# VHH binders against q9vpf9: the designs that were tried, part 35

Target 1, 373 residues: q9vpf9
Amino acid sequence: MSMSIDSNKLLLRKGDMKLDNYPTCAVEALTRLETLIASRNKQNMVMQIISEFIFLERTPKDGDVRKSQALPISQMNLFQEFQLIIALIEYFSRPGRDATRNAIFLSLFGSHLTPQRSKLLSRLISTAVSGSVAPLLSSAGTWMQQVGCKTPLSLEVAQNIVSDFISYSRKTPEQLKQLPMVGPHFAANFMVAVADLYLNEQRSPTLNPPPDALLDTITEWMMENPTLCQASQQPLVLPAGAIAMPFTTPLAGLLRWVVLAPLVSNRSAYSNLHLSLLRALQQLVSSGESTALPSQDLMQIVKSLQSYCARLAESKTDPQADAAYQKCMERFAQAVQIALSSNCITNQIQLLCLLESLPPHKLMKIVIEAHKK
Short names: E, the ipSAE of ESMFold2; O, the ipSAE of OpenDDE; V2, 0.75 times the mean of E and O plus 0.25 times the DockQ between their complexes.

## First folded at step 12 (VHH; framework vhh_nb_b201)

Design x5 (at its last look DockQ between E and O 0.59; V2 from the best seeds 0.00; counts 0 for: pae E 2.9 > 2)
Fold by ESMFold2, look of step 12:
Structure x5 (fold): chain B 373 residues (1-373), chain A 122 residues (1-122)
Amino acid sequence: as target 1 above (373 residues)
Amino acid sequence: QVQLQESGGGLVQAGGSLRLSCAASGFTFSHYAMGWYRQAPGKEREFVATITSGGNTYYADSVKGRFTISRDNAKNTVYLQMNSLKPEDTAVYYCAASPDLQWLLYGEFDYWGQGTQVTVSS
């Protein structure tokens, strides 16, 4: 380890330059990235510029032994994190091509993220919600669709929004209530993610209901924005050559909430949400191979009801006499009837066979017989 | 050094099923998009399916509803479950890989396997 006086002076100026010129170097880097991303063959340089000048990261290559799989080390302090959030909000708010903004957002947050980048992303999006920053929320919506709404990173972002706007706030902020109007694509994708977080035995051993304020907010969104769940209302703008990942509708996950809710809750908001979901299902344009409501998500509802009925059998309770089970099945039958009539379910025959495996319900039996053959 | 090794190909009757596997090494599998392409005799290589590192999937129209791509990050392996096979599915199937951002931004794969033959007889 040897440093000359001239090298030491230059090294100190580089360190102080980051402190003195941050976030200016990040803003300059964002502008340079626009041309580098278009070149396609500069991806290693793009990633290095993002790491070094935007997120202020260094590779852990110092010392006696190089650790080839170690994550980059963040050197950003809390003040610089705040400065970066402001700079990104300003960058994404500038006039420009949506495809370019979306490519930049994906370059910053679309690959595997360090824990610090993940936390910064969540803070950025929460800030954009609070500020009603439509262009950034549009890019975040595109990002969430492209990386997948139910992936761990998307679920982390959704959980942080719930924490910021629901758990730590007694009154749901107006900016969250207006999210479908400001960033409809992000709102739809956020609903997919939060629907996966609650009343979902794939995520938790118990059926944990959503917080009351979140339920009320989602219910109001669905009542006031019936087209929010339609793929045709959520167009995706990407760079030339990029592949658009399919839109995932929130309908299936929210249907799981309303169908399973009688097992854990008596809140009337679920009845209002149920009616809004039935309306949304009726408005879907039918097609032969719809992607609006995958049967796999509906089959998961059946699995949860089967598990509940198994517990009833252990306590020698007849499911047909259980008021909660009967209410679940009534809601489920109504939704399935409308979804089949609107032709928005894939793998319909497999779903109908699984529905027959549940303890009988009068309306569901009628629905199955009307569509089986 | 990146290596992709396909397996599971063979001869199957129309209407049957087959499961392809691709073992990957030489890169951090959890950061890569994985995909399948196929090349029929006398035709260009065509896209079949992709799965991002986070599990998001995309399919060619000709295989939607019949084929399912999946991944096991613990085993560094990607799978293609092929159901309801047709004679026109006959091809050499290639495993492909690239960093997630290469796929997300450009729709391209950098690395390719040697291929495995799938033959569907009438």
Scores: ipSAE 0.444, ipTM 0.777, lowest interface PAE 2.9, mean pLDDT 84
Fold by OpenDDE, look of step 12:
Structure x5 (fold): chain B 373 residues (1-373), chain A 122 residues (1-122)
Amino acid sequence: as target 1 above (373 residues)
Amino acid sequence: QVQLQESGGGLVQAGGSLRLSCAASGFTFSHYAMGWYRQAPGKEREFVATITSGGNTYYADSVKGRFTISRDNAKNTVYLQMNSLKPEDTAVYYCAASPDLQWLLYGEFDYWGQGTQVTVSS
């Protein structure tokens, strides 16, 4: 039964939607968005519908929402926010096209969010993790890649997960432990984000280690599933015409963790994580992916080590006698050796040159000599 | 009125560096994805780099590792740092802008600058 072109036109008019019953109107709005998002020229309408019927934001009546400088103010109360979260979970759990779901998710939570939408997003994702809502987490993974895993918004989401599941829990909940199984793409991208939050001198002048429970969780994930890091490399399911943003693997960030850890911690979990990373790197040999370890990320590690060595020099300490530095370099050299052998490092020559700038380490020297040929 | 004004183009020797700037006005810059395209003589306009409102970046394979796109929201300006320039990089470089979601969903830019000439001599 060819639903007549005319019935489709009626469904596309904002004027037929009533705000009388929340969250019913939000659900209806979501359904209508499925059709509207397919049309490239209806973006303004999509944004208006989202703003008005889903987030209950006041939008200027006569203006292009895209040109408005004023941040929309949502009139949602806490109960309505809760209702929306439940409604969204239900909606994303319905059978449908992945591309459509991902498009809707992106439309709802774009790359620029109001503080309220950002908070709601974090709560939504936490709820999805808690409930093991696979379709929603899949969309969230796609979203995180599109907006960027290391962007402030993604980091906020990651921080909230850490807060909800690690900081306030004595034990890591089973739901978080199962995240790699339920939503591998999201889990991988989450790892990228969370890795960026800790032991990162670009964020903090001090090397702040991750919470113990988080470290243990990530380590467990990596040990149980050495291919988890490859989940970030899955092709994105996006609408026609969309541009998939490049993937980021958690390998570089986690490598930074394990390499720099000796400077701040002696926990055995880092050794286990290091081992799992080496295994993961070995697995990449078979995939032929050359972008698994961006040279820039590895250079960051080198810079941190340079900084540390500079401090040693100030204290008249020989880096050769510093056990922490030696352990850092050992872990780093092992990883670089495997990575170079797997051809998964970009701009290898630059990295090698930078590595040569560090105080000499026996294993690292061997690695450099083997590959600078 | 939306305006995009490119600057920083010029003549450079192979292996050299240039930094392009694009000053934007007439829209909420922080909500827009910004991009760079280039068009060589007799060739089609090609994608170079994009930066989303959130700071995520995308590069063409031909410029990956050599070019860096960045933005300063306080100055409503997007930059393209071009290193290790090659004669093949010779083109008119265009700044582009679109609402962030529009680019994410459809890969299209709504607004374009007039372009700035970059010439790389051998």
Scores: ipSAE 0.691, ipTM 0.870, lowest interface PAE 0.8, mean pLDDT 90
ESMFold2 (binder alone), look of step 12: mean pLDDT 88; pTM 0.891

Design x6 (at its last fold request DockQ between E and O 0.67; V2 from the best seeds 0.77)
Fold by ESMFold2, fold request of step 14:
Structure x6 (fold): chain B 373 residues (1-373), chain A 122 residues (1-122)
Amino acid sequence: as target 1 above (373 residues)
Amino acid sequence: QVQLQESGGGLVQAGGSLRLSCAASGFTFSHYAMGWYRQAPGKEREFVATIISGGSTYYADSVKGRFTISRDNAKNTVYLQMNSLKPEDTAVYYCAASPDLQWLLYGEFDYWGQGTQVTVSS
């Protein structure tokens, strides 16, 4: 029932699956992988078939211990890369089981990617966004959750979408605007990733706001799709025995944007985004979920506000008179109150102590007092 | 040859803390998922925690919030920080390793250490 990797390679090379028959050998390899994964063949064997027949990579020479840690070297030319992208779009567009497509996508892109595979993945996803290829975007959403939305690969994909559809476009394309309708799980995970790229002092020494068109797009997504933040909470469709990694909502990262935005921007879109986030948080809290705003994410916001207040002190400015600080604290207090009133924050005592360390704000003081007893 | 060697086990009182280490060799550590399992006498081996190569973690409900898995790729070592220990945590703790996708798609580990004893007294 299960075949060895040498038997599988022999069968692939004996028929139409010779390496000089590209991309046909990649298409046949994809079909064979469905059977190999369903039979639970070892992933080392599966990954070698993917490397040789789909990505046209060579492995380090046998017997060289130093080369056992080297990444495979791509031998694919630009035309073959384009052929593979088209073949993958066609493969993922076929009728079939979601669990199978998701397992194949994870096998292709879920572990130790070469630079060429990473580039190809970003081009594939951007192509799928442009073409509104829902089944592929669904698999990409699952992939993002499984590898982690904030990992370098996921952030690279998010950065390339921003580049392709925001930075290098005169107008935001309709296909990006419709992404929550076409691929809601991917859109939610994209928001987790892109929220991490901006207004985040863990990733940059300054508070760099998102591009205006990106902010407008995400604000419209949240306003027009009120259940979007719940898309990642749906059960993953994976083969039996697979492990569903924890989901992440975009609420915490986008809250950081709206709370910190007054420090660097006066754009009114942040007010609309803030209202949408409060509505989404209320809906999520009413469902009984206790981790909508993890305390560590909220503590990061406190740290950024503390840094800003330290700079105000250096310039002899009273934080209570600073309009930007007061706006930050109004938005923060509103969100914290919703999160605390439903006990959806772990380690509340540490958070409340940190909130008290900030210069006083009337609403925040009321929120803290209501929850210390 | 894949080698996994646990250390850091011992006797600790309830409410205490302990840190387990697992030194790994014979594979590309930064490309592998690493995990911890435990087995009390007369019981089946029980999943504790996993960390995949990208750093994402997954915990059993019984240890969530009390245990933290971490890795140091420069030292080829995975750690399990165990806080707020209970007598029920008494077991032999095993280090495990496999490619990420073996864990993600099948829930399995290929390689196992010899184990280290953790005893939590009342």
Scores: ipSAE 0.749, ipTM 0.896, lowest interface PAE 0.8, mean pLDDT 86
Fold by OpenDDE, fold request of step 14:
Structure x6 (fold): chain B 373 residues (1-373), chain A 122 residues (1-122)
Amino acid sequence: as target 1 above (373 residues)
Amino acid sequence: QVQLQESGGGLVQAGGSLRLSCAASGFTFSHYAMGWYRQAPGKEREFVATIISGGSTYYADSVKGRFTISRDNAKNTVYLQMNSLKPEDTAVYYCAASPDLQWLLYGEFDYWGQGTQVTVSS
């Protein structure tokens, strides 16, 4: 019985792995990681193997790679990067345990990446979208939730998708349109990220609308998949003992889009998106989820509207006569009404106070009065 | 050497607020997940809150809505703002640290502080 444990220990030594043929060595490394990741005490070894045999990074020979201040430099060329992407697609398409795949994905791309790994990740995910690789997209969705959908890395991934599928095409490719069906969790988290990129004064002093094709795509997603915003509520498949990080709903960011859109655009797509959003909110009420709309996100919308009204005042324009403001408030009031009625807003009192600070709107006034205790 | 030094503990009345700080050294702080645990007398150490390097946070249900974990990477410090304190919050509070991946994969921390006492009086 003792001999079998020793033979397995020998197979797990970094010293037995040869960098002879890329990407074969990377695939072998991935296979070995399946076993190593199951052990909580082998994280350093896992990271070393990943760096050396998968990403071809020069790692210091001695020490804990986890403590290293310097980001390793990869020696991968563009062809090797391509090979790795293909190898990873193939690997993740193989039958296996979801928890293991997700763990490996997390181990590969973590939360802090070199610029090269970040680019590779973006390309990998883009390729997965193009190829409708469901298992990989599932892992990517899990990854985004764990590391955060609004982190620079997640935003980079989202931006890359927008660039690849929206910016260079007049029509959204079918593969992107099908993303909610192929990878609903990833699609939902992607929506969180893209929603954060546009019509967000925290990101840009100017309200920049999303590309038209992106807006249309998101609107279509919301119309055709009313439960898409709930996709991230599904339990994550993680290794034993792992903690699932909280999910983020796309609703808040999309609400910001539709509410602030009248300030920069008159596209009818925003109206459709708004309707879909209201429906999604109504559905969420039925699920009992109380954290659908963080108060902070709603407060951000209020701040943007306050800023706009300040500019109106400077121009001696009455907000009551401003069609854009009125439309903003109408959309906002409708959403807030649903959210308050379902108790899915955090810190409701604070929100109500902030809403009262805005120039009066008939519907908003009704909503505030109805919920003001 | 990795060092975690807690501060800010003390005696507070029920309903009061307290802010804990943990100064970290010996590792790249911006790449690590930071967390808080607490241990009440005669009880096991329990999870309170985590903040990963990207800023995402996770809270125990017992402290959700009352406690806020935050970090200042420039100061290599993690904070725990505790509001609406209850006698049940009385414990030694420990700061913890690990690479993000360690937390994300296993929900565990590698490094621990010495702890700071928080006492909430009725």
Scores: ipSAE 0.861, ipTM 0.944, lowest interface PAE 0.6, mean pLDDT 91
ESMFold2, look of step 12: ipSAE 0.670; ipTM 0.867
ESMFold2 (binder alone), look of step 12: mean pLDDT 88; pTM 0.891
OpenDDE, look of step 12: ipSAE 0.770; ipTM 0.906
ESMFold2, look of step 13: ipSAE 0.697; ipTM 0.882
ESMFold2 (binder alone), look of step 13: mean pLDDT 88; pTM 0.892
OpenDDE, look of step 13: ipSAE 0.755; ipTM 0.902
ESMFold2, fold request of step 14: ipSAE 0.552, 0.737; ipTM 0.817, 0.890
ESMFold2 (binder alone), fold request of step 14: mean pLDDT 88, 88, 88; pTM 0.891, 0.889, 0.885
OpenDDE, fold request of step 14: ipSAE 0.846, 0.841; ipTM 0.938, 0.935

## First folded at step 13 (VHH; framework vhh_nb_b201)

Design y2 (at its last look DockQ between E and O 0.59; V2 from the best seeds 0.00; counts 0 for: SAP .669 > .668)
Fold by ESMFold2, look of step 13:
Structure y2 (fold): chain B 373 residues (1-373), chain A 122 residues (1-122)
Amino acid sequence: as target 1 above (373 residues)
Amino acid sequence: QVQLQESGGGLVQAGGSLRLSCAASGFTFSHYAMGWYRQAPGKEREFVATIISGGSTYYADSVKGRFTISRDNAKNTVYLQMNSLKPEDTAVYYCAASPDLQWFLYGEFDYWGQGTQVTVSS
């Protein structure tokens, strides 16, 4: 493959030639972007090249009252979407620098996408999972960390993976089971996102458990990949001048699953997941900047338990006699004890104050008393 | 046109707290990274904190644990809660804005406010 001045002139043609030259114009645009993206002052041109030649978008013209505020209109058909997905898979599979691939991925997708681009992103990532395309999954992991694993776009990607590989599959595909080995950073960030979707009263008025196959898959990942939760703590590879946003581990969200699960489920997989989480907490290395269990995430678990206890009070049920509550508190106390011993919790005083507000539990009382000043 | 207006500055004793606000207009606030910088007399402007559109935050080492950046997308406003203030925090504080991508790739902001004075006395 050779780049030429004639190739650059082809990219400068107006949009009428895009359909005759697709996906070739997208491939040429990707190569050209590697040079252009290094300079901040060329970002308007970068965004227009991405819009016009990669995503085949046009600006609205006639019939629009507010032209300067209108969203781009996609002209891409389903066949061209498939062609673009294949071209992107091939592009990210090329030998090259990780920093360049990551910058290109961030430029293509960023934090906010048209609905058409977000659907294409989800299809691209699902295709990369199916194909075990490690370099693309590495860039997707970096992207999730940069935009935030719990943002609507990241949750949409996670929901689509669950749909594609869990909900609409009779048997969990081997490629999803292998994801921690192929793309550990993406797998860790996927776990942060998917943990936020289930057993989470900030997302739903009721505690919705994860699908059984998803729970089993995550449990197996944690059991078989003991360093997986540390994958996000590795330094990001980004261009000079770029800012690495703080990482998030999946430990807090998965802990919420295992602590709250007795309220809605008695599946034994939660016991196995709980043991794996305790081992992960014991093995965690604290950097002193961020921790695996921010107290704010743990306080969310407390709030859910408080809500449950309020319902018990309304039905005149003693929490000390409620087997589900006692199991929740047993798991929670074990995790909090280990996390405190491993220096994994920030803002411990606020958490301890909230824990005291819950109906007493023998082990939790010991943990609180051991860490009071 | 983009407009950023800071408020909430003033005089505070060391160890005290202050909350700055920045009202924004002229862009889709919920899609932008917002940040705070400060400039002490005779010094260059220095980074304080950023909050990206998705809510993730990034802080300068000198303010970690003492300052908290937050945003209210319904009010198009970003806040800087400053606790445990030191005389070294005395500066003009500037609000800044850009699309998330500019922050990710370059660590810089496109738009700036006029600033609000914060003075911390011993």
Scores: ipSAE 0.718, ipTM 0.890, lowest interface PAE 1.2, mean pLDDT 86
Fold by OpenDDE, look of step 13:
Structure y2 (fold): chain B 373 residues (1-373), chain A 122 residues (1-122)
Amino acid sequence: as target 1 above (373 residues)
Amino acid sequence: QVQLQESGGGLVQAGGSLRLSCAASGFTFSHYAMGWYRQAPGKEREFVATIISGGSTYYADSVKGRFTISRDNAKNTVYLQMNSLKPEDTAVYYCAASPDLQWFLYGEFDYWGQGTQVTVSS
C-alpha cells in the first residue's frame, strides 16, 4: 500500500517553513515556489517566501508586501550569500520546465531590486558564466529581456561581468569566450547591455571605448557566430498568460561602436566587427525580420557625428578632409545601405532626413539618394 | 488605499493629440508597473501600453509609433501621450497598476482607475 503522499497537503503554509537551517530553507522555498508561482492569486505569498526564506529579509508579518514602502533589509552575511549562490546554481541545474525556471528567476530578482539582491544577482550570473551553467544563463537572458537590457540593473550585471572577466584578466577567460555557445540568449542580451555602456554620448559626454579585451571578445563572438544577434529574437519561454517584453538586438549598439570608433581608436578589431555586423545584417534579410535596427538608435549615431562635426567647425577643420569622419561615414553608409535594403529600419524617412543634415559623404549620398522616394 | 485617478481625456479631432495622466497613491509607485487600457463601446477592454518600474515599455501594435507611455516617479504619475489620433482610438482609457512581476507572469494588473473618456471625431 504505497502511501500516496497526498501532494495536495504541501500547500505551503508560510507557517511550516523554518529558518533554522540556511541554505536548506532557501532550497525548500525554491521548491515550494514552483507550485505557488503557477497560481495568480498567491503573488503576495510568493514575495513573502522569497524575502523571508531566500534572502532573509525582515518583512512586516502583517500586510501586503507588494505595498510596502520600505525596502526590506536583508540579514544575510557574506557566507550566506555565497551559500545562496551555490544553492541557486544547483537549483537551476536541476531538470525542470524552462517556463517555471524563468518564472522563478523573475520572481527572485524582478525589475526593482534592493542593492543587496542586485549585487547577489551579479555575482550569481558571473558564477554561472564561470561555471558555464546553461540553464541559469538561459533564465538570466530571459530576465534581461523582460526587465530591459539597457536598464540600470541590466547594465550593472553587464558591468560586473566586464569587471570580473575582462578588467582583472590579461586574457579573456575561456568561459567568457564560450558564453555564446553556453547561453546564446544571454550572450546576445549581454551584448546589448555592454554596447550601451561604451561609445555612448547619452551616458557620457566623452566617447569612451570599450576595453580592448572586451572589444576583442565581442568581435570574436560576432565573427564566429554571425547569427548570435538573432538569439535575442528567440521567443521567451514564460508561463501561460505571461507577457513577453520586446526584444532588443545588439546590432544597433554594436553599429554605434564601429561607426564612432574611428573618432577614438584605430584598432583593427573594429573593422572586423564592422564586417561581421554587415554580414549579420545581410542575414536578417533572409529571415524576414524587419525590426532589427530601430531608427532611434541610428539617429543617436547621427547626433554624435553632428556633434563631432560641430567641433571640427570650431577648429576650422573641413569634415571632408577629416579622415576619422570619412571613415565613420563610410562604415555608417555601408550599414545603412544594407539595413534599408532589408527594410530593417523603422521610420526610414526621418533617418534619411537626418543623414542629409550631415556633411556630405560620397557613399552616404548615394545611399540616401537611392532610398529617398 | 490604492487610488488611480485618470485625467486629460476629452474630444479631439482626427490627427490630433492628447495627453492622459494618471495619479497614483496608496503604494510604492516606483516599484510598480503602470499600464493603460482602453474600452470602446461594445468592445472588450484592450491593452494599450505598459511601463515597468525599470522604465521599459510595451505597446499594443495598434498604437505603436503613435502613443508613448512615460512615468514620473517623483509625481507618482504615469502619462500616455497620444499622437495621430484616429476615430478608432475612441474609448474609455483606464490606468492600471501592479507589481512588475504580476504583470510579467500573468499579464494582469491588480489596480484600476475609473477611466477617462477619449473621443476622436472624424
Scores: ipSAE 0.771, ipTM 0.908, lowest interface PAE 0.7, mean pLDDT 91
ESMFold2 (binder alone), look of step 13: mean pLDDT 88; pTM 0.889

